# Designs tried in a protein design chat: VHH binders against Phosphatidylinositol 4-kinase gamma 6 (PI4KG6). Part 1

Scores and structures below are computed, not measured.

Target 1, 302 residues: Phosphatidylinositol 4-kinase gamma 6 (PI4KG6), of Arabidopsis thaliana (Mouse-ear cress) (q8w4r8r158to459)
Amino acid sequence: GVEPIPVNGGLGGAYYFRDEKGQSVAIVKPTDEEPFAPNNPKGFVGKALGQPGLKPSVRVGETGFREVAAYLLDYDHFANVPPTALVKITHSVFNVNDGMDGNKSREKKKLVSSKIASFQKFVPHDFDASDHGTSSFPVASVHRIGILDIRILNTDRHGGNLLVKKLDDGGVGRFGQVELIPIDHGLCLPETLEDPYFEWIHWPQASIPFSEEELDYIQSLDPVKDCEMLRRELPMIREACLRVLVLCTVFLKEAAVFGLCLAEIGEMMTREFRAGEEEPSELEMLCIEAKRLTTEQDVLSP
Structure headers, positions and changes below count from the first letter of each chain, unless a header shows other numbers; Kabat numbers aren't used for antibody chains.
F, E and O are the ipSAE of ESMFold2-Fast, ESMFold2 and OpenDDE, as the mean of both directions, binder to target and target to binder. V2 is 0.75 times the mean of E and O plus 0.25 times the DockQ between their complexes.
[cut] stands for letters that were removed.
Atom coordinates printed by the task and the answers are left out, and those that the model quotes come from them; centres of patches stay.

## First folded at step 1 (VHH)

Design A1 (framework vhh_7uia_1)
Fold by ESMFold2-Fast, scan of step 1:
Structure A1 (fold): chain B 302 residues (1-302), chain A 123 residues (1-123)
Amino acid sequence: as target 1 above (302 residues)
Amino acid sequence: QLQLVETGGGLVKPGGSLRLSCVVSGFTFSDYYMAWVRQAPGKELEWVSSISGSGGSTYYEDSVKGRFTISTDNAKNTLYLQMSSLKPEDTAVYYCARDLEYYDSSGYEFDYWGQGTQVTVSS
């Protein structure tokens, strides 16, 4: 039959929902099946919802609304994030772990799981960026994805979560061109500044200056309006996450005005490793200095 | 707060009728395509119907053509699905969804969903 298929990769519970032809139409990730969550189907349990997760600044059960936030912030479909929503969905395929109570286990066979989950439209694609050379990636596509990654302080942008779709009109496609589709935004908008991971930072496309269209887009961004929208759409979002969004958006806007390219901006947000130790990023150093300038304790320093 | 809230589901006999409603808040209804999507127990999501926000364009899955009618009331920010000649095969949770009409490829792109309303067609 056309039962949903569990996704074999990753640490969390994820499911391909299929149509009557067996083709994937959506990817569903229940919040209580995240890494370390109580109903994780892969054995990675041990924490309660709301405790520090895989990243300390992203709590267990909170990756799903972050996936949605990334989509909501992708105004005009600029970065090409697939439509993503937070839904209540009922299906017998969802995982529920047995407790120690044998009497509860006896009656679980009749139970159909109803869960809160991230629900993302499945986008047909040919490979991911780990399997394909980066030279064919359009400069604009890399820039648009990077602009979003910077805004949301994405801590997990790697080749495996960039889908690649070949452009082909019956064998007469755009010469060597592909469509890039960013996915897996569950580790964005951390509650504190973190060391981001931007795979694109080393790509030639990131060293090319922004176009006028890209600069206009960046200039149009309003982090206050972003926060108002996210508070409305995702009432569970933490204020600490919104502070990170504001900081990163303001930083991006100022850096773009000074003529910095995507790679230069990303490098300023990334921590350096020197003499066997990580040092704060340039962005983190600016925040430390700003706090120092406003504290009364500075008056007492020699 | 952007919300899609479905109502109108219930138990109905084969050949009966039901009208589903979806009250929308937080966005301009006329700017988006709106859709109904259903999921029967143990089965995958199935697109049922879509309507344009700016015009009278309607689309239906083949199995519901002539039986279901999608409509909007912009003054009430409400999407409707009038279902007639209901069959046991129509038993499902019905979801209201917002669709982005400017997406170029890959068909319908749903970005916000309601919580769903149960429709059961049984004698």
Scores: ipSAE 0.000, ipTM 0.089, lowest interface PAE 24.6, mean pLDDT 79

Design A10 (framework vhh_5j56_2)
Fold by ESMFold2-Fast, scan of step 1:
Structure A10 (fold): chain B 302 residues (1-302), chain A 127 residues (1-127)
Amino acid sequence: as target 1 above (302 residues)
Amino acid sequence: QVQLVESGGGLVQPGGSLRLSCVASGFTFSDYSSYAIGWFRQAPGKEREGLSSISGSYGGSTSYSDSVKGRFTISRDNAKNTVYLQMNSLKPEDTAVYYCAAGDYTEYFLEDSYDYWGQGTQVTVSS
């Protein structure tokens, strides 16, 4: 019975759950405490669950299942996503905002707070990637995380969402080596193509060609099976999100066959600013061209 | 302007089942509502006790008192703006007037946490 601790920072409600020795074992994020959700503990309220959130393509209350989707898509623990599940959990630590009746006590309300939440295993680490030079990051780790980020069209991959664990445990061959752990996949699988944010795109590791193991992994990906699995495990997932997953997975598979490196693939997915305005990405331009050709085929068909 | 109307009470033999309904007006039950619905009962000469609640948050989280856990099930039908209490394996000690009450994410056994109350429906368990 050790009391959970609210996580400082970020815009949503998050809680460290601890074991009997006071060590963090899980991070729990209630869906109704997301930014703009009714029970947000940081004052960022004003929307209903299901309305467009921080990104129009990701709705309020839907970041939790996206974190689970990223874990479920991480076959063979390839990208190193920590185990994540949706759970129904009851605890007095969860936030409940005052309703229309000002006579109610928040403390009394908390005793019946049973909530749907994302539940992710806490992974011990030393810092995040914003606090460390990137030269020590293993090429394979960067590639594996980037492959996942491309598949799920991650719109929020920055250094603060990459945990770094030092492997300097007295081993001679491990000095300067680190393990990378990707977290905070709440802004992946948007309902439409969006401008992704892939911080790794500028790292030297992203310009190194894929290994045979990485190419085999990419080739083994089956977006039809991905969709079947996600519909089964996450019945609330929208078809629009699955269409984005299919498009990005097919694009990744084809680009890898043509010998493109991670940075080149990421660049084709990223929008450019020209004359003070965002221009469509190369991938978006390919989709526009495909629609044009389909429309012409329909007109020309007998 | 929230109103709650209970129905489905009556006479039943021990071991029998009843389903109570609570129809709300003046607000809409949804997975995005800030309101919770609780079921309470009061027998003659006894204190009112909380039995179960269902939240208006995503998924409709539920809670039960130890006296009814495993026998009673709370559910909702948002399209009908109705909350149900399915009561199985009824015992003579379940005889009481049953009330539904609405409040926002409230502790189900704390009467002062609920904004609105129905008039009650009588349940009698006897042979």
Scores: ipSAE 0.000, ipTM 0.097, lowest interface PAE 20.0, mean pLDDT 80

Design A11 (framework vhh_5j56_2)
Fold by ESMFold2-Fast, scan of step 1:
Structure A11 (fold): chain B 302 residues (1-302), chain A 132 residues (1-132)
Amino acid sequence: as target 1 above (302 residues)
Amino acid sequence: QVQLVESGGGLVQPGGSLRLSCVASGFTFSSYSSYAIGWFRQAPGKEREGLSSISGSYGGSTSYSDSVKGRFTISRDNAKNTVYLQMNSLKPEDTAVYYCAADSGYDLWSGEYLSPEDYDYWGQGTQVTVSS
């Protein structure tokens, strides 16, 4: 078929795979081409797979399975994460570094390499959220993405990784409405509690209370079942990542019971989460206390 | 060592249904999505025909041959390391030995995974007979 093309921008290796008509169908990101990985095509090398990466708690070579975890946790396509899988793929377009080679003849004699990569369905879109005013973003879309971001402790949610698709293709009552598509979940589920980054906390939509449908969804979340699913689907996932998922999910569920809006929850996480070994234990105590207070209120209620 | 074991074959009347199972050992469907599973059949005196394929544990593609499209459905249960072929509206011409096949080196460019050469590992087969 049609040759894949490298994605411009970003720190890691990424490739648009295309159909016979030249239309993008998938984005492929080899694990050994991540930032600081040995085969990074953008010059951001210097570490071995498994060493601390862009975040100390997200290791080099481990962003790909995190992107898949975000998709797997998106039950009922609630947050609109595009289908994502880990694949073994062989193609000559993939980057293999030989140090300071730089020899054009060696590039032409490069062996075809097999790599483990994240494979994500390409979703057509018009721009990203950093290029578009946020007033047209549906409240439900912002809430659903925010609920996922909280669950997975996303440390990198910014406008540049929220794709925006216009829905008004013929004046069919959707004028000015858009679809939001969240991408780039490689810096979620850190091995220790990290400071989250949620750009949406500053958006008016985040200050609107959750709907009954959103509250029902949050209440239905079962972090024990989430962990069982992720261990089965992604056997390489570290138990420390699953602990973070459990803590964040419990916190979200309790905060929602107390009637907090998305912005309030996000701001609390920003204040409560700090780097270090003590932070997970402090958060665990807070979750226990929240459950105890909720139970006491129920007992004392007439 | 990779092993595949088929089950669920038997005698069924025209218009009936059967569900075949393929249990894999020596690899897991959840790891790196580095596999494809296909269903094939072979009747006496005929070449081995690809029927359906499923790639990876999630986000993969399914393919169907024209002879079974709309009647057969491939699915998986990753927790049980099992792939199923649900066969509906069976016809006498569906009578054959049915084989499960696996490729541990999933290649996105292998196309539909409906050719025998796409696969390195094969089960022993299970007989399906459609007769009144």
Scores: ipSAE 0.000, ipTM 0.163, lowest interface PAE 16.1, mean pLDDT 79

Design A12 (framework vhh_h_nbbcii10_fgla)
Fold by ESMFold2-Fast, scan of step 1:
Structure A12 (fold): chain B 302 residues (1-302), chain A 131 residues (1-131)
Amino acid sequence: as target 1 above (302 residues)
Amino acid sequence: QVQLVESGGGLVQPGGSLRLSCAASGFTFSDYSSYALGWFRQAPGQGLEAVAAISGSGGSTYYADSVKGRFTISRDNSKNTLYLQMNSLRAEDTAVYYCAAGPYESYWGDSLYTSSEYDYWGQGTLVTVSS
């Protein structure tokens, strides 16, 4: 019997679930409490499930299954994504907003609510990456997270979504050896190519060449099998999202064979601003050119 | 509030030219740089057909096979206006032309010619190509 605690901060509804000793064991995010969803507990309402969300390419109600997809794609726990599942969970702590009857709001909120939610194992940690320098981050950890971010076209990889766990306390206010834990994958696998946000792109670790282990992992990736797995585990996933996964995985595999490092691959996926206008990424330009050539070949065929 | 207003339609002789304009209000092209902008038409007795579209970044365009080489889509961010330059007009180009905004930019281009993917629509402007 220990009551869950609402998470302060962020735009969506999130809850720490605790064990009998009061220790956090899971973070639960109901799909109908996402930013702009009807039951958002922070006042960010105004859209229906299925409408364009915080990102137009990620619809309201779709962030939870994207969190699960990131975990499912993290084969062999390579990138260190915490175990995540989509569950139907019942608890009175969950937020329910009144539609038309404001006088009944308090009474309705006392009812036990059953919701579909992402359920992620809580991982103990000391910091997040936004508050600390990157020199102590292991090259392999940054590479493994970056490989996943590229595959899923992560649009929200900032320091606040990277947890840092000290493995050895070599000094006060410093960490000598750390574990990185990537979280908050709700804005991955967009319906179309868009500008990713890869904070690691500017880190020295991203300019170090891939190891043989990393190259073997990349070579082993099969985007067709990824799609089959995701359709089975997450039947609500849209085909457009799977097309992005295929494109990004094929691009990653080819770029790695060509000898490109993580930073070079990430730069080719990132859009540039010039004169106040956002320009397509190099990857987007390649896709435009490939489509143009395919169309012209059809016209020129005998 | 988002509004799209088309102008520039009218009667033109076969082989002539027209430029359609679509003035956007309630959003800026810079704010919606990741959204596609497009032109759709509906000819008498026909369904809605995609004519041309331009990605939010301006880096990719779509043209229907029937208009390739004759029509050019462009945008002017300073005027918040989308254009369709129509050259070498034919009788079969006679239609009501609609301006549309959204969807989010598609790398496959299939969203660019799928009308159900567009969120905002103008009221249309009639183009008649007749002698």
Scores: ipSAE 0.000, ipTM 0.125, lowest interface PAE 18.4, mean pLDDT 80

Design A13 (framework vhh_gocatamig_d2; at its last look DockQ between E and O 0.01; V2 from the best seeds 0.00; counts 0 for: pae O 10.4 > 2, grease 25.9 > 24.2, placed apart)
Fold by OpenDDE, look of step 2:
Structure A13 (fold): chain B 302 residues (1-302), chain A 119 residues (1-119)
Amino acid sequence: as target 1 above (302 residues)
Amino acid sequence: EVQLVESGGGLVQPGGSLTLSCAASGFTVSSNYLAWYRQAPGKKRELVAGIYSGGSTVYMDSVKGRFTISRDNAKNSVYLQMNSLRAEDTAVYYCARDYWGEYSDFDYWGQGTLVTVSS
């Protein structure tokens, strides 16, 4: 078989799996090679699996199932998330770090290791959203991705995580149609409300009102069904993550009914920095108030 | 104009069955969250069952296994099948629409239908 190629970019271990023709067909990310995980091949080690990772609310070794969750929640490929699965793969390409025990001498026997990993279909693309102007991006594509990001409280939606595929050899003057492919959902569905990162908030497309189709989609969302599905498909998912999913989904639904655009909803979810201090987002403030009211009602109902 | 009209209430003996109907107009039932509530004399209104636009259902604990909420898209109606009725199920039952789900305020209510469970 064709040997997988390690991905040089990023903080975690990732590998391109190729077909017989040498074309990339999948990206594989072992869970124990994540940033700060023990078998990280890029030197970002120091934490144990299950400890807080890059985000305090996302544990080391748990980015893999979150990538899968994003795909599963993208019903009918509405946001165009590539097919993603959690798999067990056995291969010698995977990284195993020598425990700090001093015995340097053992011959690097290419230890064939079996690892749990996220497996995502590789999508051919021309560039990512960080390299080119965003003005040519379809409004619908941006909205669909943004709707997903809001639902899953994506804390890492930057331009590098949006692949761009040119569909038309744009002759001279026609804004060529592009396809957007959202990837790298490893830092979504935190255990607590976290400061999201939505790069699309600043794009003009995000300020355009939702279409009727998009509103219908949002209205059709069922957070109970989502949770049930995720519990079934990803039994390792934490209830805290599911609570965040429910909250964000309900918030999205309410906001949409009120006529808010994607950018406005994203802004309400984003924390503000005032005088060097981080302040709760509007969403967080709403939650605090809701809790207060509920507590008061319980006290008054003897 | 949005309207919800309940029907099917009445007197039933303990252990009996009853089906409540809620006919909706002015909106599509399959695109909305619908719920049945009940209010007994001297008690607060409580959620009995809900059905999401996606088809998922939720029930209060005391009615689980006995009550079933369903919808007919062609008739634009929601139903509550009530089996093994108990005296404690006596209440006015209301149909309600909610855009947000079971934890949100409902924007439309029916007039209610009385269910009396008595020997």
Scores: ipSAE 0.007, ipTM 0.232, lowest interface PAE 10.4, mean pLDDT 89
Fold by ESMFold2, look of step 2:
Structure A13 (fold): chain B 302 residues (1-302), chain A 119 residues (1-119)
Amino acid sequence: as target 1 above (302 residues)
Amino acid sequence: EVQLVESGGGLVQPGGSLTLSCAASGFTVSSNYLAWYRQAPGKKRELVAGIYSGGSTVYMDSVKGRFTISRDNAKNSVYLQMNSLRAEDTAVYYCARDYWGEYSDFDYWGQGTLVTVSS
């Protein structure tokens, strides 16, 4: 219905799509408008699709399928990821920079532009976690989001991408009940082990042991089935991304069985900066040792 | 309310060095993506360097190896160390809090500090 509105914030191109009453119903992010991409509307250009982007292990133009992957991996709406799909959308609101496609630049700008984009349901909310004291967030909400972030090795989980929605509990001067909605998963599933960013590591909720419900959910995760589903639903996804997913999911399952809490697991996945040097995470060190042992086994085989 | 105040701009000779400072209030720099942008006369504003909440940094290619973004959590401040300055680095430099998020209509920007690189 109503004309989409470009989003002014953020580093990439994004658009509110609205219903006939003017209410936002979706947010759309074209893959060629992300940071460094050729059609970025905010001047952050300079790379081609497929080149290393803001993070070397996440290529320009490839954050859209990662947004969808995070949603598809969120079984039973456990972490509360908004519904997301990768779609082909045609609309004149989408940005096209002059000279990006040579002899067709003027024609594309005058014609309705078709793009591949992530299409995510808009979630009404009151603020984000960077604007709110974090100690009052529900333990289960923090745990569920953290479980997802670990599985997908999220490199970008900061307070600005956790939306906070009030649930009208109490109705008097103390408003304590909130719902958390994780967004902006475009920098998950890197092609190699990277240093993640989990703002929740230092939150009090992350030090509380997993509940039985959360342990049951973790036990039910099957990284082989995850990969089969993602290959089917997102055939452009790179196998390197899937290997990271398998590794992190297996690690989560084993660490949870061993009795580690969310914070302890996140700490093992995080690199340390010591004596002016960045050191591999404990998880990276475990992978290096496992590879060494497999190589020793192969040498001894016929 | 979120506020960013840049300082440290000035006139320097080519090959010189300068440190820009950005004091933040209304939020913690350690919990946010902070960046330096610049705008030269007649040009669009461009990203110079950014620092993620976890401390990871990014740089535009033309400044890599010459500029360093850093942060001091105790002073709630972000810095841009600029070395080996060139005439093309002349611009107004802005400190910004920015999200890679789809729900924000506006970034938070400072007023800018002018850097002039000339003899």
Scores: ipSAE 0.005, ipTM 0.374, lowest interface PAE 9.8, mean pLDDT 82
Fold by ESMFold2-Fast, scan of step 1:
Structure A13 (fold): chain B 302 residues (1-302), chain A 119 residues (1-119)
Amino acid sequence: as target 1 above (302 residues)
Amino acid sequence: EVQLVESGGGLVQPGGSLTLSCAASGFTVSSNYLAWYRQAPGKKRELVAGIYSGGSTVYMDSVKGRFTISRDNAKNSVYLQMNSLRAEDTAVYYCARDYWGEYSDFDYWGQGTLVTVSS
């Protein structure tokens, strides 16, 4: 058969699974091959699954379920996240580091490896957003991706994880029509509210008001139902991640009612760095103030 | 054309310091993940440090606390500050734009710069 091939780039273990013609159909990322994980194939080891990872608020072994969460939250394929699932898969291509299976024979650990992994549909594309001018990106596409990024508090949205697919090679005019596909949601839904990274925040598209369709979508979001769905589909998800989802979704819904655009919402979520110290974002300050008010009420209540 | 050009390599005494520079052209470093790799004589190439577009950094355990990766957006450059250098740090160091998420192999590599730690 057609053998899967390791992805040479990136910090974690990732593998292209191919069809009979050798074309990539899926990307598989084993949970125990994430950065810092015991079986990381890039030498980036040193932690156990469940310990604080690349970000203190994202644990080792938990990026895979975050990829799946982003897909599950993308109702109606609105933001265009590729289909993603958490699966148990067996293949000899998967990495096992020296000493990880000290009680098993060398032959057994090299020939057969069964792992929990994220399994995502491979989407054909022409380039990424870091290699293509942003002025050609549809306003609606940027808005739909930004709405998802806000909901999940994405800490790693950059041009390199936005795939660009040309829809008409013979298109007329200065700007050709393109499709944007967001990928690599492993650093979303942190366990604490923190500084996101939204590259789109400075794009002209982010300063355009939401459309009626976009406002209807935002209004239809129900963070309680989101949490119930995620607890069911991803039983390993931490309550702290769900609290962040609720906070960000409620904030998005309220900001949209007040007529704020993506850039304004993103700016309120982003921290300032002043006098050698990082200052809380406007959203963080609102949370601090709310906590202060509830503490005051507890002291002053009957 | 995308180019990565390393500089700053040389001979340094054990316990010394050295700063490696990576000048990028054809893309913006602030919008991309950039990493430093090294390959010691007779060894496989290994990841040393990386910096995400958002500014978050990652390090190999053996260099953590000794090496610092940084960038200068105005100069479109990435740096690796190397302190408390050891003989085991002797290697050719490569700058790479290699993290395009799950859909890409290494996009671009520099030609490398030699670091020798010797008395």
Scores: ipSAE 0.000, ipTM 0.404, lowest interface PAE 12.1, mean pLDDT 82
ESMFold2 (binder alone), look of step 2: mean pLDDT 81; pTM 0.813

Design A14 (framework vhh_7uia_1)
Fold by ESMFold2-Fast, scan of step 1:
Structure A14 (fold): chain B 302 residues (1-302), chain A 120 residues (1-120)
Amino acid sequence: as target 1 above (302 residues)
Amino acid sequence: QLQLVETGGGLVKPGGSLRLSCVVSGFTFDDYAMAWVRQAPGKELEWVSSISGSGDSTYYEDSVKGRFTISTDNAKNTLYLQMSSLKPEDTAVYYCAKEYLDWGSYFDYWGQGTQVTVSS
């Protein structure tokens, strides 16, 4: 087919794969081309794969499997995450840096081997949420994306990674409606609790109570089964990431039972910046208190 | 759970030999490439050697070629690095690492490391 093209923008290496007509069908992101990875095509190098990355709790080379995890956790296509897989793929378009002076055997190995990459279906869209007023976004779409973002502790949900597709099927009933498509889940499932970034937290939709369907979905979530599935599908996933998933899922389920809306739940997970310093979130404070209580118990009855 | 445990490090004189071992649990070598990576004091991580899951292909950093030999014992789930003609420049913490799926991707699991010190 048609030669893939590098994606402009972002910090990592990304490539549009196209069909015979030149239309984009997939976005491919090699793990060794992530920010600070050795083969980053944009000059953002300096770390080895497996070292702490842009976020200390997300290691260099590990954003690709996190994008796949977000898709795998999106049961019933509820949040509308595009199909995403981790693949072994060989192509001359992929970047290999000349900065491997003195390592000729490794350079030769890189030239003859395939790269591991996240492979995500390209979804046609009109713009992203940073270019569109949020008042037209369906309440259900915002809620479904927010439910996923909470579960995976997404540290990078902003308007630029929410694609917007205008819905006009030629029917008068759909005029002015849009479809939201969440992408770029590379900074989810950190190895420790982090300050999330939920842009939707300030949107009016987030202050609307959950629907019966949304509450049923949340109640059906089983973090133990989530962990079993992720260990099977993504053997490289770290246990620390799964502990964060369990904690956030349990928190979401309990908060929903107490009648909290999406914005209230998100606010409890977000850190507060006061008097020139960042303070732990309410969720982090609950974890600190629980740890203190169990430590006190162990001292009293070893 | 996946775990990698390195042993065999220690103090050795220049020209000496050491054999590093890495015992793995929670996966099999047949499906994954394995590597040795080292970090010298005040330096960045340096890839040393890799071996394919089948054991049929081995690769070495130029400075260790002819001196180091990587091998596996699949029945014991153990990766080895036989080091000979050791130099002061080989002083480093040596890490056993599992490659994810394929060569040249990344190392998804690392051991705690074992210290190798070469001094007279």
Scores: ipSAE 0.000, ipTM 0.153, lowest interface PAE 16.9, mean pLDDT 81

